# VH-VL binders against q0aze0, part 513

Target 1, 268 residues: q0aze0
Amino acid sequence: MKIILVNNRFKENTEKKAQEIAGQLSALNVEVIIDNGLDEPYAGTVDFIMVLGGDGTMLRAARRYGQRAIPVLGVNMGTVGFLSNIEINELAEYLPLILREEYSLEARMMLEVAVFQQQSLLTRVFCLNELLLRSNSPRMLSFALEISGQKLEPYRGDGLIVSTTTGSTAYSLSAGGPIADPQLDAFIVTPVASHIINKRPLVVSPEREISLHLLEEREAIIGIDGQIKMDFGAENRVLIKRAPHPLLMVNLKAKPFFTSIDRSLQRQ
Short names: E, the ipSAE of ESMFold2; O, the ipSAE of OpenDDE; V2, 0.75 times the mean of E and O plus 0.25 times the DockQ between their complexes.

## First folded at step 25 (VH-VL)

Design TB4 (framework fv_bermekimab; at its last look DockQ between E and O 0.91; V2 from the best seeds 0.87)
Fold by ESMFold2, look of step 25:
Structure TB4 (fold): chain C 268 residues (1-268), chain A 123 residues (1-123), chain B 107 residues (1-107)
Amino acid sequence: as target 1 above (268 residues)
Amino acid sequence: QVQLVESGGGVVQPGRSLRLSCTASGFTFSSFNVHWVRQAPGKGLEWVAAITYEGSNTYYAESVKGRFTISRDNSKNILFLQMDSLRLEDTAVYYCAKDRIYYSHAFYGMDVWGQGTLVTFSS
Amino acid sequence: DIQMTQSPSSVSASVGDRVTITCRASQGIKSWLAWYQQKPGKAPKLLIYAARFRQSGVPSRFSGSGSGSDFTLTISSLQPEDFATYYCQQDNNRPLTFGGGTKVEHK
């Protein structure tokens, strides 16, 4: 069995704990690859991914490994969030179930984001929470939103968020979007500081194709899960679709979304 | 140099068929939606048809629906208009035009036009 | 189909004049309207897209305004090269439709 342990190199308690867990797993003849964010994603075949930390570490793991159809377990190390399943002090209790593959999986929709410069693909990335388009100057953006070939009234404002239902409790919420049940598959399209007052958040079928481009030259940025940033201008377009594979989140312990929602949101 | 060149116009009899071609050069043809627009002598512009960049969706003016077929060959950079059951009202200069936005399933304005090819009739 | 009504059908003007052309859609088209210029014997040229944005190379004396169903093209100070016919076109709905045209001609 081969497992990737994902941790955050800037949190010493997670790095130390990752080494301890790696030692325990090695004693059980489990091969462990540690991903602390320094190296390129491990390219080989693995059976399981264990994420030690909070939602930010899970977002990185999802972006790196989410399209590989590998079970991903969130292990909370003190930061209450939306994406962990068990606590670190419970790991020993659940480890036999992990090794026997006695757990269920919850699928979480991801976005596939393709950014073009002129007609050339600049990058393709996958994300769990959201794509953000925002102004990178004092001036507002004017931009076009196209949903499956249908044009909405041009937007004018600071930007736009396209999120998954999992991302509905992240930046989208702060910008006025709804909280969505993560068991639903949908896009949530939330304007950021729109100067067109009739622009409301939209909930959109996951089968739609969404694209964005600027109507005039402005300095803008595309942000991915709050962790990746790239420049965006009048020569660029971004295309957004449902990713080919969902993130497969491991359920070892029941963690009802609605029971925990107030505590998880207080972290925001 | 971005260029569109129409060909295939001529004199035909009503009820017959004609196929127009539009050859594209100087840009990535397969990335852009393209249109046919016509103009009867001394008259205004009339949009005729459009096809999306990958060729999957076609749209027609009601006046030509069922009689005209738009198509494209992205490997040869050619746009076509097959015109069947021609009527005297189809007398026009036919332009091909490129939409301005790449990889789109909508239309945002026609920024490059050909010089046109004339279709007329005889008895 | 959305009908585009353009007025006036012609205007007689002198160099230096402010010229205003209007375009009305039979139903709302948001801001998805384009303006084209056409000179005799030539293909049309895109001036304005999305109601108000100038295409590259179009002089700033051309401006567009409006949204919904009522739109205006303004030439702030007519130049000799601006004597031409002007067309609006909606691209909100399929099929796309042009207005009837406005001929701007020298007095």
Scores: ipSAE 0.828, ipTM 0.926, lowest interface PAE 0.9, mean pLDDT 92
Fold by OpenDDE, look of step 25:
Structure TB4 (fold): chain C 268 residues (1-268), chain A 123 residues (1-123), chain B 107 residues (1-107)
Amino acid sequence: as target 1 above (268 residues)
Amino acid sequence: QVQLVESGGGVVQPGRSLRLSCTASGFTFSSFNVHWVRQAPGKGLEWVAAITYEGSNTYYAESVKGRFTISRDNSKNILFLQMDSLRLEDTAVYYCAKDRIYYSHAFYGMDVWGQGTLVTFSS
Amino acid sequence: DIQMTQSPSSVSASVGDRVTITCRASQGIKSWLAWYQQKPGKAPKLLIYAARFRQSGVPSRFSGSGSGSDFTLTISSLQPEDFATYYCQQDNNRPLTFGGGTKVEHK
């Protein structure tokens, strides 16, 4: 068995724990690769990914490895979030099950985000939570939203979020989006400070494609999962569709989503 | 320089066929929806047909539906308009034009036009 | 089909004048209206898209406004090179449709 440990190099406690766990796994004849984000994603074949940290670390792991259809376990290290399954102090208890591959998987839809400039592809990214388009100035943006070739009324506001159901409890929620069942596949399109009062979020079928572009020359940015940022102008377009593969999240411990919402949101 | 150049116009008899061509240069032709628009002498503009950038979808004005066929060859950067069963009311300058926005199945205005090619009829 | 009605069909104006052209759609087209300028013997030129946004290179004296069914093209101060025919065009629905045109000519 070969396992990737994903941690955050900027958090010393996760680094130390990663080394400790790596030693334990090695003693059990498990091959271990540690990914702290410093290097490029490991390109070799692996059987399991263990994410040590919080939601941010999981998002990074998802972007780096989510397209590879590898089981991903979130191990919480004292943070509050929605993406961890077990606590670090529970790892020893569940380690035998992991090694025997006795666990269930939950498929979480990811976004495929393609950013273009003058017909050229700038980047293509798979992400678990959301894409954000927002103004980089005090001025509102005017932009076109297209869903499966259908043009909506031009948007005017600070920006727009296109989120997965997983991402519904992230920035989309702060912007007034609905909380969605993570077992549901859908896009959530949430306006950010629209000039139209009571502009409603849209819940969109995962079978549809979403496109965004600016209608005027303005400084804007796109953000992905709150971690990737890039400039976005009138010559750019973003195309969003369902990723071809979901993130396979490991369920070792039953974690009732709806009963845990209040607890998680109160601590954020 | 972004450019569209129409050709194939001329004098034709009613009931006959004519094939127009539009050659694109200076931009990625395969990334844009393209249109045919015509203008009868001394009259206004009339949209005729459109084809998506992939060539998978075509759209026609009711006045030409069933008689005209729009197609494209992205490998050669050429747009075509096959005109069958031509009528006197088809007399016009025919323009090809590209849509403003790339990689869209919707239309957002025509930002580049050709010089046009004239189609007329002999009695 | 959506019918586009332009008014007036023609307008006589002088250099420096404010010129206003209106376009009405037979049904709502949101903001998906374009304005074109055409000079004799030339192809049309895109001026305004999405009702109010100027195409690159278009002078600031041209402005568009409106949404739904009623739209306006305004030339704040007419210049000699602005004498031409102007067309509105909706791209909200297929088939695409043009207005009848407005000829701006010398007084």
Scores: ipSAE 0.896, ipTM 0.947, lowest interface PAE 0.6, mean pLDDT 95
ESMFold2 (binder alone), look of step 25: mean pLDDT 94; pTM 0.958

Design TB5 (framework fv_bermekimab; at its last read DockQ between E and O 0.93; V2 from the best seeds 0.88)
Fold by OpenDDE, last read:
Structure TB5 (fold): chain C 268 residues (1-268), chain A 123 residues (1-123), chain B 107 residues (1-107)
Amino acid sequence: as target 1 above (268 residues)
Amino acid sequence: QVQLVESGGGVVQPGRSLRLSCTASGFTFSSFNVHWVRQAPGKGLEWVAAITYEGSNKYYAESVKGRFTISRDNSKNILFLQMDSLRLEDTAVYYCAKDRVYYSHAFYGMDVWGQGTLVTFSS
Amino acid sequence: DIQMTQSPSSVSASVGDRVTITCRASQGIKSWLNWYQQKPGKAPKLLIYAASFRQSGVPSRFSGSGSGSDFTLTISSLQPEDFATYYCQQDNNRPLTFGGGTKVEHK
């Protein structure tokens, strides 16, 4: 068995813990790769991914490895979030189950985000939470939203979020989007400070494709999961669709999503 | 320089067929939806047909549906309009035009036009 | 099909005049209305897209407004090179449809 431990290099406690866990796993004849974000994603085949930290670390792990259909376990290390399944102090208890592959999987839809520059592909990213288009100036953006070839009324506002249901409890929520069942596959399109008062978020079928482009030259940026940032101008276009592979999140412990929402949100 | 150049127009007899071509240069032709628009002498503009950048979807005005066929060869940067069962009312200058926005299944205005090619009829 | 009605069909104006052209759609087309300028013997030129956005290179004296079914093209101060025929065109629905045109000519 080969396991990747994903942690945050900027969190010293996660580094130490990763080394400790690596030692434990090695003693059990498990091959371990530690990914703290410093290097490129490990290119070899692995059987399991263990994420040590919070939601941010999980998002990074998802972007780096989610397309590979590998079970991913979130191990919380004292943070508040929605993406961890067990606590770090519970790891020893569940380690035998992990090694025996006695766990269930929950498929979470990811986004495939393609950004184009003058008809050329600039970048393609798979992400778990959301794509954000926002103004990089005090001026509002004017942009076109296209859903499966259907043109909506041009948007005027600070920006727009296209989120998965997993991402519904992230930035989309702060922007007034609905809380969605993570077991549901759907896009959530949430306006950010729209010129139209009470512009409602859209829940869109995962079978559809979403596209964004500016209608005039403005300073804008694309944000992905709050971690990737890139400039976005009038010559750029974003195409969003459901990723071909979902993230396979490991469920070792039952975690009731709806009953935990209030608790999780109150701590943010 | 972005350019569209129409060809194939001429004098034709009613009921006959004619094939127009539009050659694109200076841009990635395969990334844009393209249109045919015609203008009868002394009259206004009339949209005729459109084809998406992939060539997978074709749209026609009711006046030409069943008689005209729009197609494209992205490898050669050429747009075609096959006109069958031509009628006197088809007399016009035929323009090809590209859509403003790339990689879209919708239309966002025509920002580049050719010079047009004239189709007329003999008695 | 969506019918586009332009008014007036023609307008006589002088250099420096404010010229207003109206386009009405038979049904709502959101903001997906384009304006074109055509000079005799030439191909049309895109002026305004999405009702109110100027195409690159278009002078600021040209402006578009409106949403839904009523749209307006305004030339704030007519210049000698602006004498031409103007067309509105909707691309909200298929088939795409043009207005009948408005000829701006010398008074």
Scores: ipSAE 0.903, ipTM 0.953, lowest interface PAE 0.5, mean pLDDT 95
Fold by ESMFold2, last read:
Parts: structure tokens; C-alpha cells; sequence
Structure TB5 (fold): chain C 268 residues (1-268), chain A 123 residues (1-123), chain B 107 residues (1-107)
């Protein structure tokens, strides 16, 4: 069995705990690869991914490994979030179930984001929460939103968020988008600071292709999961699809979304 | 630099067929939607047909539907218009035109045009 | 099909005049309207896309406005090279449709 253990090198307790857990697993003849964010993602085949930390560490793991269709377990180390399943002090209790593969999986839709400069692919990224298009100056953007070849009224404002249902409780929520059940597959399209225009958030079928481009030259940026940032201008275009594979989140401990929603939202 | 050049126009008899070609250069033809637009002598512009950059979707004006077929060969950078069952009303200069937005399944304006090829009749 | 009605069909104007051309769609087309200029014997040239955005290289004396069904092209101070025929064209719906044209000519 081969496991990737993902932690955040900037949090000392996750680093030490990752080494401790790696030692315990190695003693059980489990090969462990530690990904603390410093090196390139491990390229080989892997059976399981364990994330030690909060939602941000999970987002990085999803971006690095989510398209490999490998079970991913979120282990909370203090700050309760939306993406952890068990607490670190419960890991020893659940480890036998993990090793015997006695758990269920919850699929979470991911985005495939392709950014072009002219006709050339600049980058392709898979993400769990959202793509943000935002103005990078005091001036508003004017931009086109196309959904499966259908043009909506041009947008004018600070920007737009295209999120998954998992991302509905992240930046999309702060921008006025709805909370979505993470078991649904959908895009949520949320305008950012569209002050005087009567634009509403949209919920869109996951089978659609969404694209964005500017209608005039402006300084803009693309943000991905709040962790990747790149410049965006009149020569650029973004294509967004449902990613080929969902993130497969391990469910060992019941975490009813609707019963806990008020408490989880207090983190926002 | 960016160019579209139509060819294949000429004098034909009503009821016959004709194939127009449009050769593209100076841009990545396979990334852009393309159109045929016609203009009868002394008259206004009439959109005829369009085809998406992959060739997956084709659209026609009602006046030519069932008689004209748009197609493209992305390996040769050529747009075609096959015109069957030609009528006197089809007398026009035929332009090909490039849509302005790449990798799109919608249309955003025709930013580059050819100089046109004339189709007329001797009957 | 969406019908596009331009008015006037022609206008006689002098260099320096402000010229206004209107275009009305038979149904709402949001802001998805283009304006083209065509000179005799030449292919059309895109001036304005998405109702109000100037194509690269188009002088600032050309401006477009409107949304929904009613649109305007304005030439703020007519220049000698602006005598031409102007067409509006919608790309909100298929089939794409042009207006009948407006000829701007010398007084």
C-alpha cells in the first residue's frame, strides 16, 4: 500500500505529526510519501491520500492529486472546516478501517480551467472551489459570459466567480451566491460587486462549457481556489468545464451537512 | 497579414451547382468561427451561413437552408460553400468572414473579410 | 428570425456634422449588436461590437450605444473618409441578421 501524506510545512504541528504518522505507517509496511508543499507532486501510483490540516491544505491536495481518482481523507488538526472528516486524535481509532479500505467515498465535482493567451494554452488547472475573474484596477470590467454557446447580457462590474457546489461556501458565498448541497454537481456563477445592474447568481448544469473573455482591454486577474493568481487581459480567454474526475473524499465519520451548517459557516 | 480570399464565383445557369472556396492565411484558421455573407448588386448585406471552429455546428439563413452547405477543411485552411439548386435571387457578391473570438460556439462580430467573389447568371 | 430596422435609409451631411444612425431589433437582443462600415467596391469593416466597443483602429469619433432593442451609432464630427454605408447586425440569435443599411453621403 502506498499513501501520500499531505501537510503544510508552515505549520509546525502538522509537520511533526506527519513524520510521526509516517513512522507508524512504515512500521506496518506501508510506503509513505510526504508532500509538505515544497517539492513537485509525487508522480507515481498511490492508493490513498491523507491530508493533515485545514481546508487550504485540502485544496492544494485536490489540485495536485484530485484527477487521479484516489481516496482523499481530511484530518482536522484544530480549526474545524468544511473538508475534514476526522480529528487527528481519532486517527489511531480509524487507521485499521483505512488500511482495510472499510469506508465510503463522497464524490465532489472539480473544475477544469483552461486559460489561453491568443490561441495558445497558457495553463490547465483542476480545482475544487472556484475560478475568480476580478478587476485589478479601480476601473470596472466589461466581459462576456458564454454558456454552451449561449451569450448572456455582457457583465459590467468587479468580476465573476464560477464555483463548484463545494465552493459555494467559499468566496461565492461572500459575493452573495447560494449555499449549495455539496452532493450536487453544478456550476454556481456569482457576480462580484455588480452594483447597479440587476444580475443574479446562476446555477448551471455540470454538462455545460463556460467561457469568459474581456470586451475591452482592462487589467484583470484570474484567481483559482484563492491560491493561484495570474494576469488576465483582452488577449486571454478562459474555458471552464467539469473536470474528468471528482475528488473522492473519504467518509469514516458521519458529518451531516445540514445539521452542522450554521456552525461551519461561523468560520466565514 | 490576416487574409481571406474567396474563389469559385462565376457565371452559371439557374438550377446548377457551384462551390465557393475561401482560403485563409496569417492566422490560426482552426481556432475561429467563419461565415459566408452575400450582397446582391445595389443591395444590403445578407448573412448566409456560419460554421464553428471545429466544424461541429453549422447554421444557415432560411433563404438558403436545404440548398447550401457550409463546410471547412482545417488541415488546408479552407472554408467552402456548396450552392445547389441556384436561383436568380442568389446573384450576389459572396464574402467570407472571420469571427473575432477564438474557441467559441457563439458569434461576436466579423472582424476580417475577404474581398468577395461574384456569382451571377446567364440564362 | 430577428428583423433589424435601420433609420434613416440615407442622410446627406457635411464634413464636421454630427451623424446619428438608429437600429431597432424586432425582439430583445441584449447588447449583442455590431456596426459595420462599407465603402463602394469594398468589403465591410467592423466598427463597433457588443453595442458600444470600438474595434481596434476605429477612430474615437465613432461611438455606439443602446441595449435591448434600440441602438445608435454616432459619428461625432464627420470626416471626408466617413461617407459610406453603415449596417447594424445582431449576433444574439441565429440566424444572424443585418439591418437594411444607412448611406451617409455628401450634401
Amino acid sequence: as target 1 above (268 residues)
Amino acid sequence: QVQLVESGGGVVQPGRSLRLSCTASGFTFSSFNVHWVRQAPGKGLEWVAAITYEGSNKYYAESVKGRFTISRDNSKNILFLQMDSLRLEDTAVYYCAKDRVYYSHAFYGMDVWGQGTLVTFSS
Amino acid sequence: DIQMTQSPSSVSASVGDRVTITCRASQGIKSWLNWYQQKPGKAPKLLIYAASFRQSGVPSRFSGSGSGSDFTLTISSLQPEDFATYYCQQDNNRPLTFGGGTKVEHK
Scores: ipSAE 0.839, ipTM 0.929, lowest interface PAE 0.9, mean pLDDT 91
ESMFold2, look of step 25: ipSAE 0.821; ipTM 0.924
ESMFold2 (binder alone), look of step 25: mean pLDDT 94; pTM 0.962
OpenDDE, look of step 25: ipSAE 0.895; ipTM 0.947
ESMFold2, fold request of step 26: ipSAE 0.837, 0.838, 0.834; ipTM 0.927, 0.927, 0.927
ESMFold2 (binder alone), fold request of step 26: mean pLDDT 94, 94, 94; pTM 0.961, 0.961, 0.961
OpenDDE, fold request of step 26: ipSAE 0.902, 0.902, 0.902; ipTM 0.954, 0.954, 0.952
ESMFold2, last read: ipSAE 0.816, 0.837; ipTM 0.920, 0.928
ESMFold2 (binder alone), last read: mean pLDDT 94, 94, 94; pTM 0.959, 0.961, 0.962
OpenDDE, last read: ipSAE 0.900, 0.903; ipTM 0.952, 0.954

Design TB6 (framework fv_bermekimab; at its last look DockQ between E and O 0.90; V2 from the best seeds 0.86)
Fold by ESMFold2, look of step 25:
Structure TB6 (fold): chain C 268 residues (1-268), chain A 123 residues (1-123), chain B 107 residues (1-107)
Amino acid sequence: as target 1 above (268 residues)
Amino acid sequence: QVQLVESGGGVVQPGRSLRLSCTASGFTFSSFNVHWVRQAPGKGLEWVAAITYEGSNKYYAESVKGRFTISRDNSKNILFLQMDSLRLEDTAVYYCAKDRIYYSHAFYGMDVWGQGTLVTFSS
Amino acid sequence: DIQMTQSPSSVSASVGDRVTITCRASQGIKSWLNWYQQKPGKAPKLLIYAASFRQSGVPSRFSGSGSGSDFTLTISSLQPEDFATYYCQQDNSRPLTFGGGTKVEHK
């Protein structure tokens, strides 16, 4: 059995705990690859991914491994968020079930984001929460939103968020978007400080293709899961669609989304 | 240099057919939606047809539906208009034009135009 | 089909005049309206897209405004090279449609 143990090398307790857990797994004849974010993602076949940390570490794991259809377990190491399933002090209790593959999976939709400069692909990334388009200057943006070849009224304001349902409790929420059940597949399109007073958040079928481009020269930024940033200008265009594969989240411990939602939001 | 050049215009008899070509250069033709627009002598502009960048969708004005066929050859950077069952009312200068936004299934304005090719009729 | 009605059909004006051309759509087209300039014997030239955004290289004396069904092209101080015919065109809906044109003529 081979697993990837994902942690954040910049948090000392996470690094130490990852080494400790790797040693314990190796003693059980489990091959462990540690991914602390520094090296390239492991390219070989693995059976399971264990994420040690909070929602941010899970977001990185999802971007690196989410398209590989490998079970991913979130193990909380301090701050309870939306993406962990068990606590670190419970890992020993659940480890036998992990090794016997006695758990269920919950599929979470991901975005596929392709950014172009003119006709050339600059990057293609997958994300779990959202893409943010925002102004990078005191001036507001004017931009076009196209949904499956249909043009909406041009947007004017600070930007736009295109989120998954999982991302509905992240930046989309603070911008006025709805909380969505993460078991639904949908895009949530949330304006950021829109100058056009009639713009409302949209909930859009996951089968749609969404694209954005600026209507005039402005300095803007594309943000992905709040962790990747790139410049965006009048020569750029971004295309967003549902990723080919969802993130497969391991469910060992029942965490009813609706009964825990206020506690999770307050912990953020 | 970004350029569109029409060819294939001429004098035809009503009821016959004609094929117009538009050769593109100086840009990535396969990334852009393209249009045919016509203008009868002394008259205004009339949109005729458009085709998406990958060739998957074709759209026509009602006046030409069933008679004209738009197509493209992205390997040769050529846009075509096959005009069948021609009528006297089809007399016009025919322009090809590039849409301004790449990799789109919508239209955002025609930013580059050819010089036009004239189609007229003999009696 | 969305009908685009321009008015006036012609304008007699002098260099330095402010010229205003209107365009009305038979249905709402949001802000998805373009303006083109055409001189005799030449291809049209895109001036304004999405109602109010100037195409690269278009002088700032040209401005567009409006949304919904009523739109305006303004030339703030007419120059000799601005005598031409102007067309509006919607790309909100297929089929795409042009207005009938407005000829700006020197007095």
Scores: ipSAE 0.809, ipTM 0.918, lowest interface PAE 1.0, mean pLDDT 92
Fold by OpenDDE, look of step 25:
Structure TB6 (fold): chain C 268 residues (1-268), chain A 123 residues (1-123), chain B 107 residues (1-107)
Amino acid sequence: as target 1 above (268 residues)
Amino acid sequence: QVQLVESGGGVVQPGRSLRLSCTASGFTFSSFNVHWVRQAPGKGLEWVAAITYEGSNKYYAESVKGRFTISRDNSKNILFLQMDSLRLEDTAVYYCAKDRIYYSHAFYGMDVWGQGTLVTFSS
Amino acid sequence: DIQMTQSPSSVSASVGDRVTITCRASQGIKSWLNWYQQKPGKAPKLLIYAASFRQSGVPSRFSGSGSGSDFTLTISSLQPEDFATYYCQQDNSRPLTFGGGTKVEHK
């Protein structure tokens, strides 16, 4: 068995724990690779990914490895979030099940985000939570939203979020989006400070494609999962569709989503 | 320089066929929806047909539906308009134009036009 | 089909004048209305897209406004090179349709 440990190099406790776990796994004849984000994603074949940390670390792991159809386990290390399944102090208890591959998987839809400039592809990214378009100035943006070739009324506001159902409890929620069942595949399109006070979020079929582009010469930014940032102008377009592969999240411990919402949100 | 150049116009008899061409240069032709728009002498503009950038969808004005066929060859950067069963009311300068936005199945205005090719009829 | 009605069909004006052209759609087209300028013997030129946004290179004296069914093109101070025919065009729905045109000519 070969396992990747994903941690955050900026958090010393996760680094130390990754080393400890690596030693423990090695003693059990498990091959271990540690990914703290410093280097490029490991390109070789692996059987399991263990994410040590919080939601941010999981999002990074998802972007780096999510397209590879590898089981991903979130191990919480004292943070509050929605993407961890077990606590670090529970790892010893569940380790035998992991090694025997006795666990269930939950498929979470990811976004495929393609950003273009003058008909050229700038970048293509798979992400677990959301794509954000926002103004880079105090001025509102004017932009076109297109869904499956259908043009909506031009948007005016600070920006727009296109989120997965997983991402519904992230920035979309702060912007007034609905909380969605993570077992449901859908896009959530949430306006950010629209000039239309009652502008409603849209729940969109994962079979549709979404595109955004600016209607005016303004400075804007594209954000992905709150971790990737890039400039976005009038010559750019972003195309969003369902990723071809979901993230396979490991379910070792029953974690009731709906009964845990209040607890998780109150702690944030 | 972004440019569209129409050709194939001329004098034709009613009931006959004519094929117009539009050659694109200076931009990625295969990334844009393209249109045919015509203008009768001394009259206004009339949209005729459009084809999406991949060529998968074609749209026609009711006045030409069943008689005209729009097509494109992205490998050669050429747009075509096959005109069959031509009528006197088809007399016009025919323009080709590109849509403003790339990689879209919707239309957002025509930002580049050719100079047009004239189609007229003999008695 | 959506019919586009322009008014007036022609307007006589002098250099420096404010010129206003109106376009009405037979049904709602949101903001998906474009304005074109055409000079004699020339191809049309895109001026305004999405009702109110100027195409690159278009002078600031040109402005568009409106949404739904009623739209306006305004030339704040007419210049000699602005004498031409102007067309509105909707691309909210297929078939795409043009207005009848407005000729701006010398007084």
Scores: ipSAE 0.893, ipTM 0.945, lowest interface PAE 0.6, mean pLDDT 95
ESMFold2 (binder alone), look of step 25: mean pLDDT 94; pTM 0.961

